# Ledger of designs, part 6: VH-VL binders against Putative lipoprotein MlpA (mlpA)

Target 1, 215 residues: Putative lipoprotein MlpA (mlpA), of Myxococcus xanthus (p38371)
Amino acid sequence: CNFEQPETNCFVQESPSWAVKYDVVDSPKDANGDECTTTAPLVELMGVYKYVNPETGAAQLALRPATLASRAIADTTTTSADQTSLGSLDTEPKDHGFCHANDFAPAFVNVAASDTAAANTIRYEFTNVRVYSAAVAPGTQFTGELKYTSNGCTSSYVMRAVWPPAPCDTASTEPAENCGVGSGLNPEFAVVCQPTSATGTTGYCVPAGDIPSFK

## First folded at step 20 (VH-VL; from x7 with light chain S31E)

Design y4
Fold by OpenDDE, fold request of step 23:
Structure y4 (fold): chain C 215 residues (1-215), chain A 123 residues (1-123), chain B 108 residues (1-108)
Amino acid sequence: as target 1 above (215 residues)
Amino acid sequence: QVQLVQSGSELKKPGASVKVSCKASGYRFTYYYMNWVRQAPGQGLEWMGWINTNTGKPTYAQGFTGRFVFSLDTSVSTASLQISSLKAEDTAVYYCARDRYYDKGFKYGMDVWGQGTTVTVSS
Amino acid sequence: SYVLTQPPSVSVAPGKTARITCGGNNIGSKEVHWYQQKPGQAPVLVIYYDRDRPSGIPERFSGSNSGNTATLTISGVEAGDEADYYCQVWDYSSDHVVFGGGTKLTVL
C-alpha cells in the first residue's frame, strides 16, 4: 500500500452528483429473516456536501442519494432534511489519508401506495464513512457502509464513490464514454463502467477496486 | 449469527506441534482478515499476525515467524494456526479475531473474537 | 516499533467516571480501538475508530483521540465494568497491529 501525506484539513469535493456503487455484503432479508429481492441500486448519483460550524470549527458531511431525491418530488410527508443523511466529519485526515465520518442520521423517503403497490419507505443508513483526503486526490473518493431498506427488505453494502460523475456506456468504443480519456475523471483513478441496470449498458464510472482506487 | 468457534484446549510436550482451528459462520468469510492474538498467563494481548482470507496471504508479526503458520480452508470457512517445536513460553490462550480489510490502508477493529484456545506446553 | 502506553491500573468508585489513557507518538493520526476483557473471557470491542461504539455497547462508553493521547471514558461506572482494557492501533509503517499493555480497571 502506498500512503500519501494527508492534508491538514479534510477536504471534500462538494457536488450534487457523485457516482456511487454498492457492493453487497449481506443479501436482502425481511423482518422474519427470509430472503427477499429488493436491493439498493447498482449505481446512483449522490449529493455530497461539507458543512463547517463557524463557531466551533466542527465539520459535518451530508449525503443525499438520488433515489431519495428523485422520489422526494412525490413525497409530501418528508422534508429535505429527512432525505439527507448528516454525519460528523473529522477535521484532519489520519496518516492513511482518510477522514472519518460517523453518527449519520438515517435518510428516508415515503412512497405512497398505488393501485399496484403498497406504501413503502426507502431508508438509507450510513456508517463508517471515510473520505479520501490525501494530497494526491483530496476529497474525490469515499467509502463506507450502507444499510438499505425498501419494501421491508434490508440489505448491507459497502459503498464506494468517485467524483466527478462520468456517464458511460459499455457498448461505446469512445474513451470518453467508457471511463477513459475525456471522461473528466482523474486519469490515475481506476474506474469501471457500471450500468444502471442488469441488462443495460448505460451507467456511470465507479471505482474499480478498493478505495482509494488508483491504477 | 456471526461467530468464531475455536478448537478445544491442548496439552502438549515441548517439541511437539499443535494446530488451532477457528471456524467462522454467519458472515462472508473472505471479506475479513483473520487475526491471531496470543495472551500468556497474566499478560496482555499480543498480536501474532493476520491472514488475508481472500488471497490466503499471511502476515506475521515480529517474533512469530518460523514456527507459526497461518492457513485457511475456505471451503469450510476455517482459519488455522499451527505452532511447531512448541516451547514452554508458548503456553497461552490463542484467539482468532476478524477484521475488515475491504479498503486500502484501513483497518477496522476486531469486532468478533473466538472464545480462545488454551495451549499448555509442559513436560 | 510503535509503542502504546497505558497505565497499569485505574481505580474508580461506582457511579463515577473512569478515564483510561493510551499514549503513542502522534496517536491522533491513527485510528484507535478499545477492547474490554473480563477474566476468563475473550476481548470485546467497545470502541472503534477513536469514538464509535459497536452495537450493543452502552452509551456510557466513549472515546477520544488527539495529539499523543487517546482516551477511553466510561461514565457511570458499574461493577460489571471491572475488567482489563486494551487500546489498539494499526501501525502502517511497520504493517503491524499494536496493542497497549492494558489497564486494569478496578471498581472500588
Scores: ipSAE 0.586, ipTM 0.850, lowest interface PAE 1.0, mean pLDDT 93
Fold by OpenDDE, fold request of step 23:
Structure y4 (fold): chain C 215 residues (1-215), chain A 123 residues (1-123), chain B 108 residues (1-108)
Amino acid sequence: as target 1 above (215 residues)
Amino acid sequence: QVQLVQSGSELKKPGASVKVSCKASGYRFTYYYMNWVRQAPGQGLEWMGWINTNTGKPTYAQGFTGRFVFSLDTSVSTASLQISSLKAEDTAVYYCARDRYYDKGFKYGMDVWGQGTTVTVSS
Amino acid sequence: SYVLTQPPSVSVAPGKTARITCGGNNIGSKEVHWYQQKPGQAPVLVIYYDRDRPSGIPERFSGSNSGNTATLTISGVEAGDEADYYCQVWDYSSDHVVFGGGTKLTVL
């Protein structure tokens, strides 16, 4: 293990857009344990914010997946608070440079059925979130675990995220458009272009390896 | 449904060898390190080492080199501990326990344990 | 080598709160896990990452870690909580998993 001196505080880059990928741990299953087909997005943007209580010094981490934010416009039953997962965050990083976050409230949306679409309930449950807060790249990568449920189909993932969000196209020959020089990403980051769909070429740059993901 | 099932108790003579198996089920075997922990009668938990279930690379704790060998059979999601040249001091319960290892440097604790295998070495 | 120090025993009356400490040099900078072991059984993870509870572990189990001391707190102690409790860390410098000596919790 590499030793890095942590910063004094658990720095988190606050932004409405982090690039997040999900690596499957458990394949999707329904309530009966049978295989189902609904999965988390291949990649999505996520709002990430840090709150500090000025009286107590306690810190919290808020995660708002774009999937929930986008579906929220059709949801008349849930609030922005319901669509955001809020958890407790460490005040100082550990020796390895990570800050631990826990006790995340579930985030969810409930979209009623319409003439053109079936009802849609989506739930995000985050656990074991760790933010990389070392001085070399403070608060620009994090990892965690996700339990994703859509209409009763549940799957589990390892979540890995990087900031800034860099659009990319696997069909492009331009480095700036394929997670290379000019993309805005830290040149020391190991990243790959993850398309938003299985058949598409456009998406976002995500960590290529374990967090922290460096070349 | 996630579980580790170990082989049965063993009674051996000094100088003999023993192999303890640990079969995993209900999860992706290669996503977790497998730890081996020893507990002598009336004593505390002692970490023996772990094996990377993906690469097969073992790491042995101090004092558990030489006579102790970790191995894998990934085709059947099984980890094994072999102890050679058994001594009376090797009498203990041996546990396998998985440890999540999704990202480098992250230890998630041993969240699933085998039931333990008692190895008794007696002349 | 890194060393974790636990009291050998703690006694508590039913319904009261038990506190089991785990001492280590700058242990607050490490992640501490706690295990419960009842006689004749395998250990069970009850706290991980200082303060997180695995699924199925009652809320009356909690953990804290700061400075040189980590603490496992069991509120509303029940007879069934009588067991040995071990703290554990991963020492990155030596690449070793380290267990404390264990604490026997007796419910009076």
Scores: ipSAE 0.583, ipTM 0.849, lowest interface PAE 1.0, mean pLDDT 93

## First folded at step 21 (VH-VL; from y4 with heavy chain K57N, light chain S93K)

Design z1
Fold by OpenDDE, fold request of step 23:
Structure z1 (fold): chain C 215 residues (1-215), chain A 123 residues (1-123), chain B 108 residues (1-108)
Amino acid sequence: as target 1 above (215 residues)
Amino acid sequence: QVQLVQSGSELKKPGASVKVSCKASGYRFTYYYMNWVRQAPGQGLEWMGWINTNTGNPTYAQGFTGRFVFSLDTSVSTASLQISSLKAEDTAVYYCARDRYYDKGFKYGMDVWGQGTTVTVSS
Amino acid sequence: SYVLTQPPSVSVAPGKTARITCGGNNIGSKEVHWYQQKPGQAPVLVIYYDRDRPSGIPERFSGSNSGNTATLTISGVEAGDEADYYCQVWDYKSDHVVFGGGTKLTVL
C-alpha cells in the first residue's frame, strides 16, 4: 500500500463521465425482507463535480449517476437537483491520501407507470465516499457505499470509480479496447473491462481491485 | 441481524491454553476485518491485532506476538483467538469486533462488537 | 508508536455540553473514531470518520478533528451518557490500531 502525506487540497477530476462499478454487499430485499431481483447496474457512467464555496472554502461533491440522468428526460416530476447527490467534501486529504465525503442527499428519479409496469422510483443513497487525492493520482479514483432502491427492492454495494471513462470490449484483441495502452487510462491503474450486461462484451474499464487500484 | 457472538467465560490456570471463538452472522464475513481487543480489569481498551477474513492473514499488535494466535473458520463465519501459556496478566475481557475491509489504507471503525469473553487466569 | 491522549475524566451537569478531547500528533490527518462503553458492556461506536454518526446514535453526539486534537461533543448530556469514552485511530505507518486511554464521563 502506498500512503502519501497530503500536501494539497482535495482534488477531484470534474467530469460528466466516470466509470463506476458496484460490488454487491447486501443482496436485494424488499420491504418485507424477502429476496427480490432488482439490482444496480453492473457498470455505469457518473457525473462527478466539485463545488467550493468561495467565501467559506467549504467543498462539496456532486454525484449524478447516468441511470438517473438518462431517465430524467421522461421524468417531469424530478429536477436536476433531485437527480444529483450532493455531499460535503473534506478540504484536505488524510495521510492515506483520501478525501472523505459525507452527508449526501439522496438522488432519485421517478418512472411513470405504463400499461406493462407500475410506477417506480429509482433511488441512490451514497455514504462513506472517499476520493483518492494523493499526488500520484489525484482525484481520479474514488470509492464509497451505495444503497440502491428500485421497484421497492433495496440492495447495498461498494462503489468503485475511475477516471477517465474508457470504453472496452472483452471480445476485442486491441489493447486500447481492453483497458490497456491507448485507452487513455493511467498506465499504472489496475483496471478490468466490465461489460454493461451479463451476456454482453462491451462496457467500461473499472478498478480491478481495492481503491486505489494500482498495478 | 448483524451480530458477533463470543464463547463463554473461561477460568484457567497459569500455563494453560484458551481458545475464544467469535461467530459472525447477518453479514458477509469476508468483507470485514476481525479485530481482537483486550480489556484488563479496570483498564482501557487495548488492540491486540486483526485478521483479514478474506486472506486469513493476521496482524498482531506489539506485545501480542508469540502466545496469541488468530485463526478463522470461514465455513462457519468464525474467528478465534488462542492464547497459550496463560499468565495472570492475561486476565481480561476479550472482544472481537469487525471493521470494514473495502479499500486500501482506510478503516471504518469497529461498528459491531461481540459481547466479550472473560478469561480469568488464577492458580 | 503513535499515542492518543485523553483526559482521564470529565464531569458535566445534566443538560450541559460535554467535550472529550483526544490528542495526537497531527491527528487531524487521521480518521478518528469514538466508542462509548458503559460498565459491564461492550464498546459501542458512536462517531466514525471524525464526525459521522452510526445509525441509532443520537444527534447529540458530534465529532471534530483538526490539528492535534479530536473532540467528541455530547450536547444535552443525559444520565445515560455516563460512560467511558475512547478515541481510536489507525496508524498506517505502524499498521496498528491505537486507542486512547479512555475518558470517564461523569454526569453530576
Scores: ipSAE 0.583, ipTM 0.847, lowest interface PAE 1.1, mean pLDDT 93
Fold by ESMFold2, fold request of step 23:
Structure z1 (fold): chain C 215 residues (1-215), chain A 123 residues (1-123), chain B 108 residues (1-108)
Amino acid sequence: as target 1 above (215 residues)
Amino acid sequence: QVQLVQSGSELKKPGASVKVSCKASGYRFTYYYMNWVRQAPGQGLEWMGWINTNTGNPTYAQGFTGRFVFSLDTSVSTASLQISSLKAEDTAVYYCARDRYYDKGFKYGMDVWGQGTTVTVSS
Amino acid sequence: SYVLTQPPSVSVAPGKTARITCGGNNIGSKEVHWYQQKPGQAPVLVIYYDRDRPSGIPERFSGSNSGNTATLTISGVEAGDEADYYCQVWDYKSDHVVFGGGTKLTVL
């Protein structure tokens, strides 16, 4: 295989778990345009699936954030389909080796009111998703845009994702635990450990830069 | 509130120079390439090139590699086009237009344009 | 060196569908963008990446791209749609932007 040649189909590695990093573009604002504090996770796992209509060849991309699935425990009104964002996907890559997906339906979950919080709808709106499809690493990295709304607070992000998910710890000296040899990732990927919290050290290996992220 | 505001129209003589400015507001300047597009009277759109607003590195279309210089002043979110040794054929409307930079393989189309700057070159 | 070809003009009656073509060698492998330009105004992006609409563009505007032809379709044409329309690609091989020659849409 020549690494310069794009894959002839828009292949996507289907998995219940990809590692997805969000980098803020628009800071959180409420409906009045005032600053608020609720944000998307720094990193999360995401289900990624491809469907093809066998009669037409038309393809769809499904994205299911793990955060929505996790919050569904408190949800009495939202189905698994509501927690999954479905969009149209190219059937063939463009000259640059990417496949575009758009027209995503929003994904959401209803969180019932509790003693400490009002009822809330957590909402993900994805746009302009680009799946890297070159033959050397077909359908194992993607980028896109996220508009995230929770607690009346809306923010926007660039998302960058990699498969497989590899747990990591920035404090570890073991390469396998810090996105190095033995982590399970393609060794040509340029990745960095993204902790799940601003103050912690544990998280997932995510793309280090623009997609495709290679050394 | 995303806007590109260009400098005013100019009347020049052959052999002079002109600098067209394009000031951006309401968005993150380094997330977008800045294109320059020319439209001669009664003619279509002609891409002149772009400048990477993050690195300052320009790319010029064929035919625009000589007298045309793109530059940036990121402190005021401004891109500029300088045309030296003006000729009558340089008479045109000059547009700046942003295109979102995502990743190595593509551009998103020019979603915001400046109002255009008319440069007229006459003796 | 990549070339895009558009018809010089298209006429359509109000309420009908306009189709504006953009021809190019294997243009289906390119990402095609469409711009509307009214007299004395800057161009406005109406379709990007073959078929996607920017915010604020009516659903009447749609696009397709396959083989050697991309098409801008405007359904339910209104007098306000009268304008020049340009297709545009980014050619990955040359790293250059290319515009089509433009198509004047007349609504009559």
Scores: ipSAE 0.343, ipTM 0.758, lowest interface PAE 4.1, mean pLDDT 89
Fold by OpenDDE, fold request of step 23:
Order: sequence, then structure tokens, then C-alpha cells
Structure z1 (fold): chain C 215 residues (1-215), chain A 123 residues (1-123), chain B 108 residues (1-108)
Amino acid sequence: as target 1 above (215 residues)
Amino acid sequence: QVQLVQSGSELKKPGASVKVSCKASGYRFTYYYMNWVRQAPGQGLEWMGWINTNTGNPTYAQGFTGRFVFSLDTSVSTASLQISSLKAEDTAVYYCARDRYYDKGFKYGMDVWGQGTTVTVSS
Amino acid sequence: SYVLTQPPSVSVAPGKTARITCGGNNIGSKEVHWYQQKPGQAPVLVIYYDRDRPSGIPERFSGSNSGNTATLTISGVEAGDEADYYCQVWDYKSDHVVFGGGTKLTVL
């Protein structure tokens, strides 16, 4: 594989909305190892932010999945901090153009049962996160691994993300609605429309291949 | 639960061929490169190459082209190394080891290894 | 061809700290992985991504990588730590995985 020259710093596009897809690595299983059915979303938005300690120069990466943010409204026990996964970020990219992030704290929500809904505990555990920081597209793609747990049902994924988020519709013939011209995405990015559901046609543009995903 | 199990030791004569198998279990076979690493007696680790378990495309290290062939049987999650025209210098322990490849530009290290297969070439 | 250089041997007393170096041209720009190999056994990944530990690896094992040198540090060395240690990188220019020559750690 060929890579562009990396930037000096690990640039990350800070935004409340990245488009993130999850590809299954391990199918859902419960604590006993039996199969269960709960999975991570096919695609979701994610808040991504970089923090730098001005005194030490240490960098951190914060990830906040929309799933946690949305369900947090009904959660009276967790805070925004609990719903955000914070990890350490490299200060400089490696020669392949990626910055590594690790030691992420789990992010989670605890929604108590109500008259209309069952209790719901969701936990995100991120590992081996890599932000693409090469000069050609600095800080606009990242990948990593997710361990997703919902009510004791755990599955594992490779996550792949792109910025900016671009809504799309597989049923549309308009380029702007099919991750093409007018979508706002880098025209050099290889992206595909990922519906939010298995039966739907609307969703977000996500990387078509491995990160970094280029045409 | 995740493991790589290799075939047993081999004793061959010069000029013969050998096929070492590596069966994977406990994980999605096609999500990892399969590396082959050789270690001659008393020597260090030597990378032979890897095979993309999804595409079946092999990459051979310098010095391991021609007589060395990587192959797959994805139906049984098995990678194989075939060495033809064996030489005394091929006497070594051969390891298979997985490495994640689901994204470009980096490797995760070989986190799971087979137990090794000793190949002895002797007249 | 990218080359990794390790000292052939390092000796340390029990309870002390062992440091095994891996030299390479601008190795700090690469991801370094470390393997432990005991006699008659397959290698075991002990450090990946310069400083991360796989599950099951004691916190006594740590890594660093900058400039031209990566270092595996083993604190509180135990007799069971006696083994050969190999550093490894992937050189994307040549598309080759490269191992160091290995370092024999002897616990005195």
C-alpha cells in the first residue's frame, strides 16, 4: 500500500457528527456464550473531538456515539462524561499516516425500565483506534475496533468513519444523494451509501473499503 | 478459544516436497492475514510472507519465491505452506501466525501463533 | 531493505529492570511489536503498537519508541522472563515484515 506523507501533528477534524459504520467481527453472544440478537447500529453519527494539554503536549481523543447521546436523554444516572469515550492520542502520525489512539474509557448509558420501555444498558468499548492524518486527507477518516454490549449481549466490530457526514438514499439517482458530487464529501473518497436499517434506503455515506478509503 | 493448529513434524529427503497446514478456529478466518515465519535451529525469526485470507493473494518475502507456495482452504479455515525441492537449509520450525489487515497501512502484530511445525530435511 | 538491530544478549538480576533495545532508521515513525519466545515454544506477542499490551500480558512489560530506538522494558524481572525477545515492524515501502535478530534475556 502507498501512503501520502503524514502531517507533523495528528490532526483530527473535530465535529459533533462523523458517519460511522460497524462491520461485524464477532457475532453477538451473551455471558454464557450463547447467541443473542442485539447488534450495534449499521451506521450512526459520532461526535469526535481532540484535546491537547498545553502544558504537557499530551493529546486525547473523545468519541461520543449518537446512540449513547440519544438514549442518555432518558438516563438519569449517567453524565455526558460517562457517555463519551476518552482515550490517549499520539502526537505525531506514523509513516503510514495514522495516529494511534488507545486506553479508551468505556462509554455507556443506563436507562431504567419504564411503563413503556424495558431497561436498557449499552456500553461502547473502543480499542486500536487509528486516525488517518496524512496530508491528502488529514483527520477525516478513522478506524478502530468496537466491543458493543447491550443488555448483556456482546458483539465485536471494525468501525470505519468518514467526515463530513453526508445523508444518502440508495433509491435516489441524484449524485448529491448518492455520496457523489454535491454531497460535501471529498471527491477522492471511496464511499457508499449505508442505510440505517436492513430494509431501508436512507442512511449515510460511509467508507467503501478499508481506511483510508480512496477511489 | 482462538487458536491456530499446525500439522505434525515432517522428515523429508532433499528434493522432496512438504505441505504444512494451519487450521484456524475461534475467529473469522478471512479477517486476518496469515503469516508464515521460519526459524532455523538456533536462529531468529524469519518472515516468509503472508496470504490474504479473503482474496487468497500471497505476498512472499525476498528469498521465499519459487519453491514456497501459500494456499488456502477457506471452507475449513486452513492455510497451507508448500515447499518444493526441499534443501537441507529448509530445516526449520515453521510457524503460522495471524495478523489483522482490515484496514490499510498498519499491522497489529501477530497475536496468535500456531505451535510450529518442524521440517527436517536430511539425506 | 529495512533492518532492525537488537543486542544479542541482556542480563539482569531478579527483581531488577531489563531494557531491550531495537534500533532502526527512524523506527519511531513505525509501529513496533515485541515477541517473547521461550525454548521450544512459539513466540508470544507481549507488546504491540509500541506500548500496548495484549490481554494477559503483565503490566511489568512496557514499551517505548522514538527516534531510532524502540525499547522493551521489563520491570521486576522474574526467572520466568528468561527468553528470547524479538522486535518487529512492517515496512510498507517494501511491504515486508521485518524482525530483529532477537535478544536473549538472561536472569542471573
Scores: ipSAE 0.593, ipTM 0.849, lowest interface PAE 1.0, mean pLDDT 93
Fold by ESMFold2, fold request of step 23:
Structure z1 (fold): chain C 215 residues (1-215), chain A 123 residues (1-123), chain B 108 residues (1-108)
Amino acid sequence: as target 1 above (215 residues)
Amino acid sequence: QVQLVQSGSELKKPGASVKVSCKASGYRFTYYYMNWVRQAPGQGLEWMGWINTNTGNPTYAQGFTGRFVFSLDTSVSTASLQISSLKAEDTAVYYCARDRYYDKGFKYGMDVWGQGTTVTVSS
Amino acid sequence: SYVLTQPPSVSVAPGKTARITCGGNNIGSKEVHWYQQKPGQAPVLVIYYDRDRPSGIPERFSGSNSGNTATLTISGVEAGDEADYYCQVWDYKSDHVVFGGGTKLTVL
């Protein structure tokens, strides 16, 4: 007899690039509980992948922050698996249309010392990730929690993500360049341009509010 | 340490009012909903409702839409429950409990509870 | 109006496994949380989102949720596990929290 393929009801748009913003919950503290200054990026691209065991139907979600991916080329001490956070994903959505993922392994990369900076480990710990899987926008937005550690500073965030990544410029009057019509995003998504730096105007379109973020 | 500390227990007469306070510490008060849960003597837990600490908007459970009022003072990280026109049936322990919140009211369980405030209503 | 049903009591010998059920129509589509309450104390969250453990909860506490039944499982039961246990959901349609009636676990 033929084995049927497992049903994969928790659709996730797989891509090397989603746009992810982080909103701070706990400001940076060092190991002693004193304030420090290193934070997660305001916005970054993130690789998002789903794996399904064809024999059991068990699903996993893999998250690979661009910050880790970019540093991975120079890091001979960590592997691709160390640099990717893998967690268990529900196989079927709940009645509100979300699929929950948890039990994520931390993702990290080692940055060698330079003349101007000590050696550092950049570490991402994700928890309570929820992918919006309802048919209106299946697997193209997610939210979750991040604990970020770099330069001995730990901080925590709510993350909100959207696919596809759409570049933007807050100084532009063109809607296509400021998360409006022509940007390449689903026109029903509520998004806002998040610059990559506090002083710049260019960045990526990110969810404007809680997931699912719709107009 | 994350904690919720409630005001002391109270003995009241029918028809009086009471205000139960719940002081939060060790976390960002406006990032969590505050639930109120009632437990009458020898009975189970009964959800009374919650207040969105970011917006101040309350939601009341069925049967709690009248004499029960939730309020906030975010300057001192305090949620309050006021019960007016007290009845003997209001005799119970009242708990505050926070719930994780950050997308469309989505909830992940009440991870921190106050110690409870006993309100006794007797003639 | 969503209703959760729990057995009023469960008795288990020390070292054995306790299973406490929470029945609800299509509860498998909901996020189930479990609380432990000892006499004179506030409830403590022991399982959230069907199966996840808060920090400090031992691995002998586990949860499952499918169809019309969610189950809290406590393996290697100890006398210190004697308590009332409540299941709880957030009902998305009504935007209300619902508790089960509670189950008294006795270790005999």
Scores: ipSAE 0.351, ipTM 0.765, lowest interface PAE 4.1, mean pLDDT 89

Design z1
Fold by ESMFold2, fold request of step 23:
Structure z1 (fold): chain C 215 residues (1-215), chain A 123 residues (1-123), chain B 108 residues (1-108)
Amino acid sequence: as target 1 above (215 residues)
Amino acid sequence: QVQLVQSGSELKKPGASVKVSCKASGYRFTYYYMNWVRQAPGQGLEWMGWINTNTGNPTYAQGFTGRFVFSLDTSVSTASLQISSLKAEDTAVYYCARDRYYDKGFKYGMDVWGQGTTVTVSS
Amino acid sequence: SYVLTQPPSVSVAPGKTARITCGGNNIGSKEVHWYQQKPGQAPVLVIYYDRDRPSGIPERFSGSNSGNTATLTISGVEAGDEADYYCQVWDYKSDHVVFGGGTKLTVL
């Protein structure tokens, strides 16, 4: 009987930065169902926060994609609240050690029309987010579903996320630079370096498999 | 349109074999797992097990570890249930049903069902 | 093996509220799903993860789960709601899906 085990209650490591990988489920399609090309990033940083109403005990999970934050510097019509997706979060883990969050409001940013591009809304819709909340390493990995819309293109993904974010380089032979010992990650995490572009070598360490991703 | 279409009803003699097919359309077949559920005449729903459509790994419920075999043909997005050495007690409606999401044994409910296949075993 | 218990039947007048219970030892720690099955038809998922509604399910369907009892609630019951209703969990320890025995809802 480990006396530290009973203290988990849907803990989430709050941070402005988690590393999130997206794996495509439905390729990009326009409103007519025709192929289009705009996709979510391969990997991005994400702000993750938990809020609890002290009077009711109700919990919320907030997700803020760094891509929306970066585009917000040019946005004249969208507030910081619009760029953050809030959902309802369980207060206690289920038997399997996960806490479920759903009912997320969309997160979005408006990009004004320019001489070379029409106005566009970049939109994230999260569903079925599950935070790993078991006693060892609680609240440091999650998975979920993303529906991403930009330039009239909609695509869907499984997202898998880990804290802390660890920069990496697939071309490096040094373990600390390739998601190994010295990277700052829990050494029991199964992670892999995901470059930020299809042709580059630098990116962030992301879960290698289904959450919880352990060796 | 997300859809599961099952093969037609079967009338079989005891000792024969039957294969029930379940063809998926309108979604990415290998990204979701497939359940098989049995309903004997006038009875409730009984879970038989599932198959991971990406890996082909089956899990069978207690009592379904012998004569019942789940298989896949991913090239045509089809899951199949093979029942060998049929007995009268195998008379039932057999459903395939997908779960929307699979992760470390997660089940979020069977959101899409096939129409059911009636297998009748009589002497 | 984990067992779910449902009443065999529930009767409710049109326009009233039906409550269908699903009993299980510490079912509040499990994720409960609910299905509606009309005669001769496949089941339809009406509630998942205790309380969430799939797309196309009207808001008058709701769910709750705590302690040893999960409940499907149907407000404003219509004749078209007559069906068998099943609760279902996934039992993590046995790695089995478990269905309740079903409840026949009759609208008088």
Scores: ipSAE 0.302, ipTM 0.731, lowest interface PAE 4.6, mean pLDDT 88
Fold by OpenDDE, look of step 21:
Parts: C-alpha cells; structure tokens; sequence
Structure z1 (fold): chain C 215 residues (1-215), chain A 123 residues (1-123), chain B 108 residues (1-108)
C-alpha cells in the first residue's frame, strides 16, 4: 500500500506485525545497579504505523510491541495509547536512505499482582529509531535502541526489524520455512530464523546483520 | 557506568614510538566503533579514523596512514593507537571516543570520550 | 573532501540566545552532531542527529539542520556555556568523519 507514496517521502510499511529482534547491549540491572535477570524477548512482533498531519505534513511513528499488547488484556489501568510508543518521524530520508524517528513516549503496561508475584510495570523506551526508506526497500526495515524495564530490572538493546513477519523453524529443511525462497520476504534481504525461546526452534525471520540487511 | 579510560601522558623523542590505550567499561565493547581524534595545542578536533570493534577493521583518515595503527584487545575491551616514527607535529592530545554506530550508515555521534592522552614529542 | 565551516567566535550576553552555525554543502541531507569542549576537558556531545539531546544536556540546547546550514542554539546562555563548539558529520561517500573548525563562544 505504501509503495504508492512519493519516493522522496519516508516510507513505512504499516502493519500490525513486524518481526523485531533485540540484541543485548547492556545487561540487566536493577535500581541499585545490581544484576537482575529479566530481559526483553528474543524476538517479538510489533505493530508499526505512520501518521501524517495533513495540514502540516508532520509525521509520527507509532510502535506497539506485542508483549505490551498481550499483557494489556489483563490490564485495565492503561490504554492502547499507553501501550504504544509514539515519536516524531522525518518527512524525508537523509542521503543514506534512512528516516529518523525520535522523541518517543514510553510505552508501558501494568501487571497486576498475583499469588506469586508483586505488581509491576513493563516499560519500553525507544531511541535512535531509523527506518530504511530507500527505493530498493522502502520502509521494510528499521533499527533503533530499546531500554526495557520489567519488575525494576532494566536492560538495553539494539533492535532490528523486518517486514513482513515470516514464521520460521530452524529445524525445517524447507526454504520457505527457514527464511528462504517462498518465505514472503524480499529475496535480497539477509535474514535468519530467530526462535522465540532459547530451547525452541520456531520463531520469526529477523535481519541477519546490520540494517539495512541485504545479501 | 559507561566510560573510556586512556593511558597516561607520554613524552617521546622524535623517531620513537608511542602506544596509547583506551579501556572501555560499562557497555558491550564490540557494539560501538571506536574513534580516534587528535587535537594539537590550540587547534580544533581532527578525526584520525575509527576501528570496528567487532571485526577489528580500521579506517584511517587521510593523512593518518602509515605511521598510525589502530588495534584492539577485545578480551579486555581495550582499543589502542600506535604512532611510530614520531614527529614534533604529532604533539597533541589524543582522544578515543565511542561512536554510536551499530548499523550501516548510521552514526549518532561520539557520546562517550576518554579523558585524552597528551603526547609530547620533543628533542 | 567534505568541509564544514564554522565562525571562529560568537559572543553573547548572559541570558541571551547564542546561535552557532555550521555550513556545509547540502548539510541538511546529513546528520549533524555538536560537541562542547571546555578548556582542558574532553569534548561532550550536546546534540546528535541534528536536534536530539543526550541525557543530561539541558533543554536550553537545541539544534536544527536544513539546506546548507546547521545551527546550534543555546537559549538563556550561562557563564558555564563558555566553550568551544564543534559540529561534526559523517560523510558516507568518503567514509570520513568531518569536524568543523570550531567556534569559541564567549559569554560577555
């Protein structure tokens, strides 16, 4: 749909589902600086949307992690707006083909207390988000940084995202099921299957290298 | 806390060599490029080049090839600058600086700097 | 090679607004970063990607970049703002980092 936009514009593929990988930059620490164990997912889906003010032309980028969306089902204290990080987006890409997004509001969800755990908040703070909007792959890859906090434990990540979200299985020999031909991804993209858990084989295709990730 | 700590001041004679070290702490060393910046007395900042801390691949600015060598010891999160055949004009403060460069074509500035190392070349 | 041009000096009275310019050919298409350097100290990043502030940098510092000129704006200038300021870009064509010549900001 977004392919009809002017080439000079910051293209962003709007979708309820991008595949996002998080690579640890800073290990988890609590408020006292001590080690803790809570981390962001290895991979998750993310809703990505672009809003443009028709009067001013100002653009915004909205990011909604699936983790927040899923936890929101049990949370009556936050709204969808609270669970979505909204930032400013450049109107035109720089000469390297990227559009910068900044000033993201934190996105969060409250997790109610249970018999085994105290109430806490899961918080996403995005910074230095850049969407690749070059003509060769308009708005189908982005990168940035994430500060993730859960249960008072904060860690930092480089996030790398690709669209479309292609499910994959590292145990599969079928190319379509392991981020190859038939997966639905741009054949020029360098991608790798990232399982959702350390012990599992199923997950999503994510960028194999730096953004933009090409073969 | 994220910081870069450089080695101490150096006094050398012309023709000698010097190695300046820059030890990183508080972050994953291999996620950021390491820049080297020179500042002669009373002069501005001069970019010498950078090294990819993951691959070890250095890029040297024009004018900083040959006598200048960037290296890494990733086991101790340390970047080093070696200058051989020192000249009087090499007298300067040398800085290492972390670049927020983790993806191709994006740099977010040098957000962490070492304290600088003064190298004085004098007969 | 890509060149950045800064005025050698700018003077401003306390409480007023200082503007330091950085000129470059089509610099608006590049990412401009700004550094503050006080005497005897290492540079400090005060603005990155044209307009973003690192944590700990006061809101008095702001940046803009368009056309052939990037500008660092310091509102409500304080005595402590007296320093040298450098603009910086990465020129992807040459794969070189380029600094401006620096601007000495004097608070009168």
Amino acid sequence: as target 1 above (215 residues)
Amino acid sequence: QVQLVQSGSELKKPGASVKVSCKASGYRFTYYYMNWVRQAPGQGLEWMGWINTNTGNPTYAQGFTGRFVFSLDTSVSTASLQISSLKAEDTAVYYCARDRYYDKGFKYGMDVWGQGTTVTVSS
Amino acid sequence: SYVLTQPPSVSVAPGKTARITCGGNNIGSKEVHWYQQKPGQAPVLVIYYDRDRPSGIPERFSGSNSGNTATLTISGVEAGDEADYYCQVWDYKSDHVVFGGGTKLTVL
Scores: ipSAE 0.392, ipTM 0.791, lowest interface PAE 1.8, mean pLDDT 92

